# Designs tried in a protein design chat: VH-VL binders against Toll/interleukin-1 receptor-like protein (TIR). Part 3

Target 1, 165 residues: Toll/interleukin-1 receptor-like protein (TIR), of Arabidopsis thaliana (Mouse-ear cress) (q9ssn3)
Amino acid sequence: TKYDVFLSFRGHDTRHNFISFLYKELVRRSIRTFKDDKELENGQRFSPELKSPIEVSRFAVVVVSENYAASSWCLDELVTIMDFEKKGSITVMPIFYGVEPNHVRWQTGVLAEQFKKHASREDPEKVLKWRQALTNFAQLSGDCSGDDDSKLVDKIANEISNKKT
Short names: E, the ipSAE of ESMFold2; O, the ipSAE of OpenDDE; V2, 0.75 times the mean of E and O plus 0.25 times the DockQ between their complexes.

## First folded at step 1 (VH-VL)

Design eb05 (framework fv_ebrasodebart; at its last look DockQ between E and O 0.06; V2 from the best seeds 0.00; counts 0 for: pae E 16.7 > 2, placed apart)
Fold by ESMFold2, look of step 2:
Structure eb05 (fold): chain C 165 residues (1-165), chain A 121 residues (1-121), chain B 108 residues (1-108)
Amino acid sequence: as target 1 above (165 residues)
Amino acid sequence: QIQLVQSGAEVKKPGASVKVSCKASGYTFTSYGISWVRQAPGQGLEWMGWISAYNGNTNYAQKLQGRVTMTTDTSTSTAYMELRSLRSDDTAVYYCARDTEYYGSGSYDYWGQGTLVTVSS
Amino acid sequence: QAVLTQPPSVSVSPGQTASITCSGDKLGDKYAYWYQQKPGQSPVLVMYQDSKRPSGIPERFSASNSGNTATLTISGTQAMDEADYYCQAWDSSTDHVVFGGGTKLTVL
């Protein structure tokens, strides 16, 4: 595998805080990490290049934050990640950052408004795939953000190091 | 065509159990959930619970918690609902329905024909 | 238990517009669904996700959901529209699906 970890996240929410700390800690531990910052990737919303890093990663750490599901790019990526998870090619580690896991599972709370917008803009079958991916994702064992991001970063990095063997 | 075909009517005594089957055809069974809804004579619809045909997760109405078990058999595309410790007020038509929103919160776009369960001495 | 309140009955003349309401606290923040049930038959989905109409449901059926009220509207009401109508929503506080009590639509 080329990468140990594929990081899926909404850059607007987390690029300069949580994700920056997590990425640096993973790299410090010699965990080969692909950081998918969609806002910095010019001209790509769902590309063959993204599928390639997912395909060659052992783990996907998916950080669902307040505005993750507002991004069609993030949702398309999640569908791809969950497709590989289904066939046993990647292990998914859910991180609920500032969001309630049950709201992600059922697309309620802030996600309800985001999905009302998606339903008005997108094909129903595509929106259904996005909803199904979030629901399946939220069923997996994962971690929630708390008051101490440093402890969460350490926990995630420890779990990856343990599972890497 | 998409169909949900339920097992036949049952007559039970109080304290017994009943298990209703719901065989699905015409669609990918594991892509949808199954909700169970009952209707007592002359009354409205009452949601009983839901099961995911994808992973077997369940969500039961609080009123029925501890008395109901919902299962699936993906090899036969069949959902089951078992209701235990039957009471006379469990007399109803029991429906299965396909849930397009997955966790029981959505549209029930196809319904079984209903199964009458009568509980009497 | 969260409650969806519907009028017990609504009567209209053929060709007129019928409106069936479903009231619940902050119902407009949830998706509302509508079912038609004729005597001795299974329910039939007639509107989903507030205002969407399934294939095969006539265009005279429409729906809306805002504030505390969802409304099913049948324009040009026909005798075959006579049925019981149920609204449905999900209650995230209890993790339960809730049906309204039902409305008997009579077309005279």
Scores: ipSAE 0.005, ipTM 0.494, lowest interface PAE 16.7, mean pLDDT 84
Fold by OpenDDE, look of step 2:
Structure eb05 (fold): chain C 165 residues (1-165), chain A 121 residues (1-121), chain B 108 residues (1-108)
Amino acid sequence: as target 1 above (165 residues)
Amino acid sequence: QIQLVQSGAEVKKPGASVKVSCKASGYTFTSYGISWVRQAPGQGLEWMGWISAYNGNTNYAQKLQGRVTMTTDTSTSTAYMELRSLRSDDTAVYYCARDTEYYGSGSYDYWGQGTLVTVSS
Amino acid sequence: QAVLTQPPSVSVSPGQTASITCSGDKLGDKYAYWYQQKPGQSPVLVMYQDSKRPSGIPERFSASNSGNTATLTISGTQAMDEADYYCQAWDSSTDHVVFGGGTKLTVL
């Protein structure tokens, strides 16, 4: 595989804090990490001539923050990640950052409002796929953020370091 | 609704093997791992190892390597722990526990009821 | 290999605050977990990731972890809180889980 880790996250939420620390630590440990630096939520993400970074990654670290599910971009990415996960081609590592896993699982709390908006703007079938992806995602073993992000960063990095080979 | 139900008590002779089962229900079995922890009479908890129900990866305590084997049956949502070459100091209550952390780093939110294994001549 | 040290026993009167410590080298840099075990029962997770309470655990239970010591605190201790308490952490160097020796909490 080309990458050890694919990072999935909502840029506006975590790009300049948790993700920056996590990425730095992963790189420090020579863990090949893909991190999209695009701030645009819409547009062409991957060249059609190249394999998706997700497809050539061993692990997907998915950081679901407060506004992750508000982004159709993130949700589409999650659906793709979960499809590869089902095929056994990638290992998904859920990180619930400032959100309750059950809220993600059942699309309650803040996600309820987000999906009300999605329902008004998107194809119902697409919305259903997003919900299914989130539900399946939230059923996986995962980590929650706490008071110390450094511990979580180290935990994730250690797990990857131990299991990437 | 989540439950881990273990097999019944065992009595073994030194040198024998024991295989304890742990049937999981109430959750997606393959989305978590199972860890095994034992407790000798009047003693503390001792970590034995971990197995991923997702991919079958295992991690055993160093002192038990070579004597312990953990397996899973996804079709029955059951985890197994086999301990070989039993000694008297293996006498303990053996627990299975669901591990919610990645790769068996340990967060045991649900436990089996325990299985007493007695090793005596 | 990491070692977690707990006091063998702690005593407290009803209504008082109980404090159980767990010491280990650089334990504060790791996540600590706590388990309650009553006689003849399986352990119960009472704290995860240093200070988080699982659902169903009373608010009188709290915990912290810094330096070399994790601490489980039970405010307004009740008779039902009498049990053995175990701390637990993961050693990244060995990839092994380690338990403390356990502490017997007696409510006088």
Scores: ipSAE 0.016, ipTM 0.604, lowest interface PAE 7.8, mean pLDDT 90
Fold by ESMFold2-Fast, scan of step 1:
Structure eb05 (fold): chain C 165 residues (1-165), chain A 121 residues (1-121), chain B 108 residues (1-108)
Amino acid sequence: as target 1 above (165 residues)
Amino acid sequence: QIQLVQSGAEVKKPGASVKVSCKASGYTFTSYGISWVRQAPGQGLEWMGWISAYNGNTNYAQKLQGRVTMTTDTSTSTAYMELRSLRSDDTAVYYCARDTEYYGSGSYDYWGQGTLVTVSS
Amino acid sequence: QAVLTQPPSVSVSPGQTASITCSGDKLGDKYAYWYQQKPGQSPVLVMYQDSKRPSGIPERFSASNSGNTATLTISGTQAMDEADYYCQAWDSSTDHVVFGGGTKLTVL
């Protein structure tokens, strides 16, 4: 089975609000969507099993929120997604949810503290790959969250429907 | 329109310092980095370093560590590159360029006109 | 301390395809960028992230990057394409940017 869309997000920040609304709307439009909520259950490193859903997806909607970069799982997932974007096999749709795109691009603001922690615990080459993925991600044309999540959900779903067709 | 405008040519003696400016216009200055690249007469491009206009973070080429300082002035949308203890082999055209990535790893989509720095005895 | 190797010169006849290579260890695992520089002028970005073309760059410019070699291809080469071409990539071992030595393209 193949997917149309892979959803990458930090569960703590967006699972019960924005991601729930987006997932429901995509499914309603018969868009085959993969949503990985299980990273929070295991607390384990990014699994090779997740490469398969990413690899067979046409689109990746990546929702970077306040605590996205605090998760090594989310960062490893983003590296994988951006590797496939580099190969031209997936179209990435950046969503900046409650964060400044510039903070994501340069790893400043709330991301600065998160990356100080990563630098103290992780291999420097791994941290550099995480930084590069965030910078390359933020360079892509994307959307910022505003006062109305429903409008953003509709915009994303329409873009996917139009390009998928 | 996006432009990077650099300061004029300089002639320096060995041991002196030079500070080149790069004034940005036509975009949000703090949203991009500035990389500095030099080119000696008849030679290729050599990367010197990068600075974030957002937070002032820098990344300098190893060869120039201890001799180069990059700064920004957000109020004037200007980047600066200072090179100290000049040698004759520092004679080059110095360019600033807008960098689309972090640490200097991106594309340089707009370039200044270049500043010729001549170091002669 | 990665090194990017380019041929010092390439010559083509007008209307023919020019191919400029840039070689480096595992270069295909990194993004490659290409710049055009004409005498007395600043460099101009002609290709970014391996194969993407900036607005204003003619469609006859294309590029690829795999294995150890990135290639800039100019189809239907014109006299105006005569210039020096430089490749650029990231050196993850030093956290620094590296340029190739440059290739002089002559259209004869």
Scores: ipSAE 0.005, ipTM 0.480, lowest interface PAE 15.9, mean pLDDT 84
ESMFold2 (binder alone), look of step 2: mean pLDDT 92; pTM 0.947

Design eb06 (framework fv_ebrasodebart)
Fold by ESMFold2-Fast, scan of step 1:
Structure eb06 (fold): chain C 165 residues (1-165), chain A 120 residues (1-120), chain B 108 residues (1-108)
Amino acid sequence: as target 1 above (165 residues)
Amino acid sequence: QIQLVQSGAEVKKPGASVKVSCKASGYTFTSYGISWVRQAPGQGLEWMGWISAYNGNTNYAQKLQGRVTMTTDTSTSTAYMELRSLRSDDTAVYYCAREDYWGSYAFDIWGQGTLVTVSS
Amino acid sequence: QAVLTQPPSVSVSPGQTASITCSGDKLGDKYAYWYQQKPGQSPVLVMYQDSKRPSGIPERFSASNSGNTATLTISGTQAMDEADYYCQAWDSSTDHVVFGGGTKLTVL
């Protein structure tokens, strides 16, 4: 495959801290990593039908932070990632960064306000797909952030390295 | 072609109400939101609120709550914005804009604007 | 409530690079958008999600958003670029759309 790892994250929460550290560590270990911005394709509206780095990746590391679910781009990306996970073509590694996994699963806690806004503004079919993707995502085995980002980075990189080879 | 066409200019007395229409064409009306943005003469843009064409859910700017009502008529693909208890400082061009919340959260298509003049 | 501050005016000569700033507390943690408005016309989206160009917007338009400041950059500025430019952000904490005060770009 073209990439070993696809990184899904909310740039505004984690771009210049956790994700930067994780990306550099993965690259240092010669893990072919795609670090996406807020869109999968150059200037295009996100669409599952567009060719994307997700399709050609073995692993998706999805970092759900406080404002991940506020982004329609992140949520559409997650829907696509979870569709590939259902097909068995990608292994998803959930990372809960400053959020409770059960809050992600049920869209409560820090996500509750975000989903009130989505229900108000978006097509209900879209909102339902986003909710289902988050619920399915949170049912997978994952890791939570703590007081030491470097230990979490090392844990993720070690897991990928062990399974990649 | 995708476009939003608004109703014509209005002149109102203080205390009156105005209802501006915004007719959509060229896309699936119920799949997008409509935001209303106004602009006083020589001034900047001010967001008034948003309505879902799918379910009619609304969010209004705090400053306008109690005076504004946004509605849609899906049978005619038309959005409406009614502003009540008009004051002279409500004199502005009122725009409707399609909000692309599916991809960008941007206002990608704008109506031509409706001038509402409130004078004593 | 969040406030976005823009300089009221910027002047450049044809062919020069124009830079229009938009400042707000932790604006780099939000998506920034830019609209162009010519006299008597509706606003036109020229940049979205910090740095992305809509189809039909010339490549000489670019933008960035970091820290407290978003910047719209127009290289090789032309007379047709003379307009008011507005930045915009969505604040997820208040569920409000906020516009900057606008910048009048004059091409000498």
Scores: ipSAE 0.007, ipTM 0.494, lowest interface PAE 13.7, mean pLDDT 83

Design eb08 (framework fv_ebrasodebart)
Fold by ESMFold2-Fast, scan of step 1:
Structure eb08 (fold): chain C 165 residues (1-165), chain A 121 residues (1-121), chain B 108 residues (1-108)
Amino acid sequence: as target 1 above (165 residues)
Amino acid sequence: QIQLVQSGAEVKKPGASVKVSCKASGYTFTDYGISWVRQAPGQGLEWMGWISAYNGDTNYAQKLQGRVTMTTDTSTSTAYMELRSLRSDDTAVYYCARDFGEYSSSWYDYWGQGTLVTVSS
Amino acid sequence: QAVLTQPPSVSVSPGQTASITCSGDKLGDKYAYWYQQKPGQSPVLVMYQDSKRPSGIPERFSASNSGNTATLTISGTQAMDEADYYCQAWDSSTAYYVFGGGTKLTVL
C-alpha cells in the first residue's frame, strides 16, 4: 500500500479550494494522500510500468460534485475505484458536494442531462458501466456538503485517521 | 441544439487589438471550458489557450503570453478572446471550441464557425 | 521542430484502408485526439482519448496510441473522407496541448 488515500474529484467544482484544504489537512495528519489532479504540471503522468495509484491506495475519497459526471475522465476513474471496492481492495468514502445523493444513484437531476449527452456520444456498454458505478457508489454510506467546508474537511480527516489502523 | 456563434470578420492594422466573441447555446455554459484555436491561411491549427466558464481560470500558449486575454460573461453565455499588438503573422481564422474543462483530458467536441482576422497595412 | 510529427500527405484508393500517424516522444503515455477539417469548414472531432469515437462518426474510423506513435485508421475509405487530419496531445516541453502539423488525405 503506497497511499492511505486516493482523492477523486472534479477541479472546477471545488469552491473555496475545498480539495486543497482537505489535502493539506490529510498531509498534516501524516496520511499519505494521492491527489488526482486532472491538470499536468510538467506533462508527466504515470508510467505504464507503475501500478495505478488507485490500486495501491487503502481508501478512496470520491468527491462527486455537480459536474463530476460530465467528465468521462472522472467516470472512468470511478469505474476503476468501484471495481476495486467490489473486490474489497479499497474502502470508498463518498462525499456528495452540492448534489443530492439520489440524483447520483439514479442519474437524475443535474446528472440526467449529462447522461443524455453521454448516451449520444459514447459506447452504450461504456455508459452502462458509468451508470452502474455511480449507483453502487451512491449506495455506500457517505457525507454531504453543507454550509461549512472546514467542518466537512475535519470530519473526513477524522474518519480516515480513525479507520486507517 | 449545441451551437457556438462567433463575431464577424475584422480587418486591423499592425499594432491594433482585436476582440472576438463566441456565444454558446444549447448547454449549461459553466459546465465546460472554451479553447481558442487559430489557423493562418493554408496553415495548420495552433492552440492559443483555454478558459474555464466555471471559474474564469485561464491557460495561454507561451508564444501568446502577454498579448492574449480570455474572458467569459456567464450572464450571456459568451466567451471572448482579445489579442493585442497585432502583427501581420496574426492573420488567421480564429475558432472557439467547447472543451470539457479538464486540461489533462481536453478535447473539442463543438466548434464555432470561425472569425477571419486580417492584419495588413 | 514539430513536437507532434504527421506526414504532410497520405493517398489511398477508394475502399482501401488509410493510416495517418502522429509521432511524439512517449506519446502513448498521453491521450491523443483527432480532428477532421474540410476546406472552408470548422474542424470536427473524429476520435478522442486515443481510441474513443464520438456519436455520429462512422465505425470505419478507429485509432490507437502506443509507444511514440498514435494512428488514425480509416477502413473502406470514401471520397467524403478527403480532408486534413490533425492530431492533438499534451506536450511537456511547452506545458500545453499542441496540434500536429496536419495530414492531407487524398482519395483517388
Scores: ipSAE 0.005, ipTM 0.491, lowest interface PAE 13.4, mean pLDDT 82

Design eb09 (framework fv_ebrasodebart; at its last look DockQ between E and O 0.09; V2 from the best seeds 0.00; counts 0 for: pae E 13.3 > 2, off the site)
Fold by ESMFold2, look of step 2:
Structure eb09 (fold): chain C 165 residues (1-165), chain A 119 residues (1-119), chain B 108 residues (1-108)
Amino acid sequence: as target 1 above (165 residues)
Amino acid sequence: QIQLVQSGAEVKKPGASVKVSCKASGYTFTDYGISWVRQAPGQGLEWMGWISAYNGDTNYAQKLQGRVTMTTDTSTSTAYMELRSLRSDDTAVYYCARDSYDYWYFDLWGQGTLVTVSS
Amino acid sequence: QAVLTQPPSVSVSPGQTASITCSGDKLGDKYAYWYQQKPGQSPVLVMYQDSKRPSGIPERFSASNSGNTATLTISGTQAMDEADYYCQAWDSSTAYYVFGGGTKLTVL
């Protein structure tokens, strides 16, 4: 595989803290990590390139934060990741960052309002695929954020290092 | 077409407050943050803080903690920065900048607002 | 907190290569960004994520970042490149943006 890790995240929520720290630690450990820069080109790029990096990654670390599901690009990416997970091509590592896993599973809490907006703007079939991807994602064993982001970063990096061997 | 337009120059006395507005157009306001950066005459750029246009979360530079408040009005796509207890060394051009904090840079800047603090 | 140090000025002749440095503790572990500011104008992003160039920035602009130093390089420097240049990073430990002190590029 070309990458060990594909990072999926909503930078709006996590760019200035958790994701920057996680990315740096993965790189420090020589873990080949893809971090998508889709915001850098005025958001015009459609995710076809993301399918290619996802396909050649061993792990997808998916950080679902408060506003992850507000982004159609993040949700499209998650659908692709979960499609590869079903094929057995990638191992998904869920991270629930500042959100309740059950809220992600059933699209309740903050996600309820986000999906009301999606339902008003998008085709029902597309919204259904997004909901199912989140539901399937939340069924996986994952980690929740707590009081110490540094400890969570170390745990994630250790899990990846152990599974590479 | 994509732009940030700031309110006009202001002259203030020490101890007063100032509130600068920053109106966004041509992009989805709630998909980005707004950072505020100031530049004293003949000096470099100083980051003041940022605000999320989605949920109103803020982070202020420690030097300004307690004196600055940043807000947004999503219905008008406008960000605001209020600086209280003004001192003469707060004289500066104040910029708002679109915060691509997903990738940690500023790709769009307002025209700047000169705030002069003098007795 | 992170501190980014730049030389206060750099002078070059037209057509020469200008190099502007930005030094910070372990700066190569962070992305570096560069802004150009002409007199009376707002800053403009000219390099991002160490070495990437935004659309519309001439290919004579390039940058690198390793160790403790990021470098902005302008080859074939033109009179229109005369400006102040700032480096910028994001400090994950404080969650603050940090700017360098700025470098005045003079083209004579």
Scores: ipSAE 0.006, ipTM 0.501, lowest interface PAE 13.3, mean pLDDT 85
Fold by ESMFold2-Fast, scan of step 1:
Structure eb09 (fold): chain C 165 residues (1-165), chain A 119 residues (1-119), chain B 108 residues (1-108)
Amino acid sequence: as target 1 above (165 residues)
Amino acid sequence: QIQLVQSGAEVKKPGASVKVSCKASGYTFTDYGISWVRQAPGQGLEWMGWISAYNGDTNYAQKLQGRVTMTTDTSTSTAYMELRSLRSDDTAVYYCARDSYDYWYFDLWGQGTLVTVSS
Amino acid sequence: QAVLTQPPSVSVSPGQTASITCSGDKLGDKYAYWYQQKPGQSPVLVMYQDSKRPSGIPERFSASNSGNTATLTISGTQAMDEADYYCQAWDSSTAYYVFGGGTKLTVL
């Protein structure tokens, strides 16, 4: 494999340091990590070329935050990640960052308004694939953030490090 | 106990409408969706549609689009399914089922409501 | 649009292994679920997400799902297992829950 870990996240929501500290810690442990910085381009749709880093990764650490589901880029990326998870080719590590797992699972709370906008603008089948990916994602065992980003970073890095061959 | 209790049997004439209720108890109603599934006498299970008890989102089977409406009343923890323009081939037992959506299956079922459409 | 095909009936003697298949295009790319229905009763979930058993379902129930075919296996079949069995999947192309036609299991 080219990468050990693929990081999926919404840059606007995570405090700059969380993803940066996680990435730095993974790299320090010689864990080959892909971080998708192109999501920062407003209004962009997920590029098929990004399937390659996902495909060659052993783990996907997916950080779902308040505005993750507002991004069509993030949602398309999650669909791709969950397709590979269903096929058994990638292990997904869910991180709920400042959101309730139930809200992600049901697309309720802050996600409800985001999906009303998606339903008004996007192909209905595409919206349902996005919902399906979030629901399947939320059913996996995951970690919630809130109090201490440093502890969460260490927990994630330890879990990956222990399972890395 | 955790259960879904449906309204009683109905006999309708062709062209009429029927509204079946499904009262939930023993769990937080808004944490789950409700799917409706029907079964004609001696036939298999047919999915009709789904409603979220939290936000009211619905998704209906195409063959029933325009004839079916699903609603919920959170204050009474009750889901409703209304089927309009009834035909003789709508004769069936109608089930409500708890749909966690994230698990893609129905883990709790109502007892069923027989709807007979005859002239 | 997805169609799930099951054999209409399967017969086994007590203690035999019963195998009920459910076939659909690329079904292995979807999660498969199984329900048991006895006459006059509501369906009961017996297997979920391809191969997982709900609490209270005997260990003799198992299942698999690969390629185009999902299979429900009942080892050491008992008279109480006599019922109709339905497979189910969720089809993202139609956004529908889809049921198989059902299989009547007869324990002779």
Scores: ipSAE 0.006, ipTM 0.478, lowest interface PAE 16.1, mean pLDDT 83
Fold by OpenDDE, look of step 2:
Structure eb09 (fold): chain C 165 residues (1-165), chain A 119 residues (1-119), chain B 108 residues (1-108)
Amino acid sequence: as target 1 above (165 residues)
Amino acid sequence: QIQLVQSGAEVKKPGASVKVSCKASGYTFTDYGISWVRQAPGQGLEWMGWISAYNGDTNYAQKLQGRVTMTTDTSTSTAYMELRSLRSDDTAVYYCARDSYDYWYFDLWGQGTLVTVSS
Amino acid sequence: QAVLTQPPSVSVSPGQTASITCSGDKLGDKYAYWYQQKPGQSPVLVMYQDSKRPSGIPERFSASNSGNTATLTISGTQAMDEADYYCQAWDSSTAYYVFGGGTKLTVL
């Protein structure tokens, strides 16, 4: 595999804080990590033209933050990740960052409003796929953000290190 | 029938502008973008730019920045490409092509519009 | 901006296998697309995502992409396959489409 870790996240939420710390720690530990440096708005083009880093990654660390599900790009990425997870080709590590897992699982709370917006402009079948991906995702064992992001970063990095060996 | 139908051939003088139309039918216009590709006589394909029929976002080739404008009319499912300050090396067949939001390739092409620039 | 290089021409006899290459820096890390263009006609997509055939494209058309080179292969080449072929890729850094220079396939 080309990468040990694929990072999935909403850039506006976590790129310059939690993700930056996590990425640094992973790199410090010589964990090959893919992190998208481009931030796209909803409806903006994202490039599927590169062969998916997801396909060549062992782990997918998916950081679902408050606005993760507001992004069709993030949701599409999640669907892809979960497809590979189902195939057993990648291990998904859910991180619920500032959101309740049950809200993600059932698309309630802030996600309810986000999906109302999606339903207004997206294909119903696509929306359904997004929901299913989130539901399946939320059923996986994961971690929630707490009072100390540093501890969470260490926990994630340790888990990956242990699984990598 | 799914198709793109372009406007007819144009003859222009240097310094003039040309506006080519591309009417889509057979599919939901706003579900795709439109790219414009031109081909000079005996030459290869050159990508000019892209426009989203959904939100009107555009991206133009750098060499054409300032001279090209792409627009869409959702009510008529028509895309437009205007090229200004025409010169002889702009002589080409201009194609519109359907550009998916999901994948970056052209699965549907117009029949092409010949634009001849001559003094 | 990425550059894709194709041989200007390839010749084959009927029934032989034709191979058209498209070279670019790290092209194998990207999806390659191929278009067929016959004289006086619009381009037609013949391969997408390196090796996938659109509906209506004969099975004798295949393609691969690895390293720095994408290859379009036409087995059992027929006279009707004589055309110009263009490779295409996407530059994610600039969001530009890039075409190769095109290859004229002649069936002798």
Scores: ipSAE 0.007, ipTM 0.589, lowest interface PAE 9.8, mean pLDDT 90
ESMFold2 (binder alone), look of step 2: mean pLDDT 92; pTM 0.943

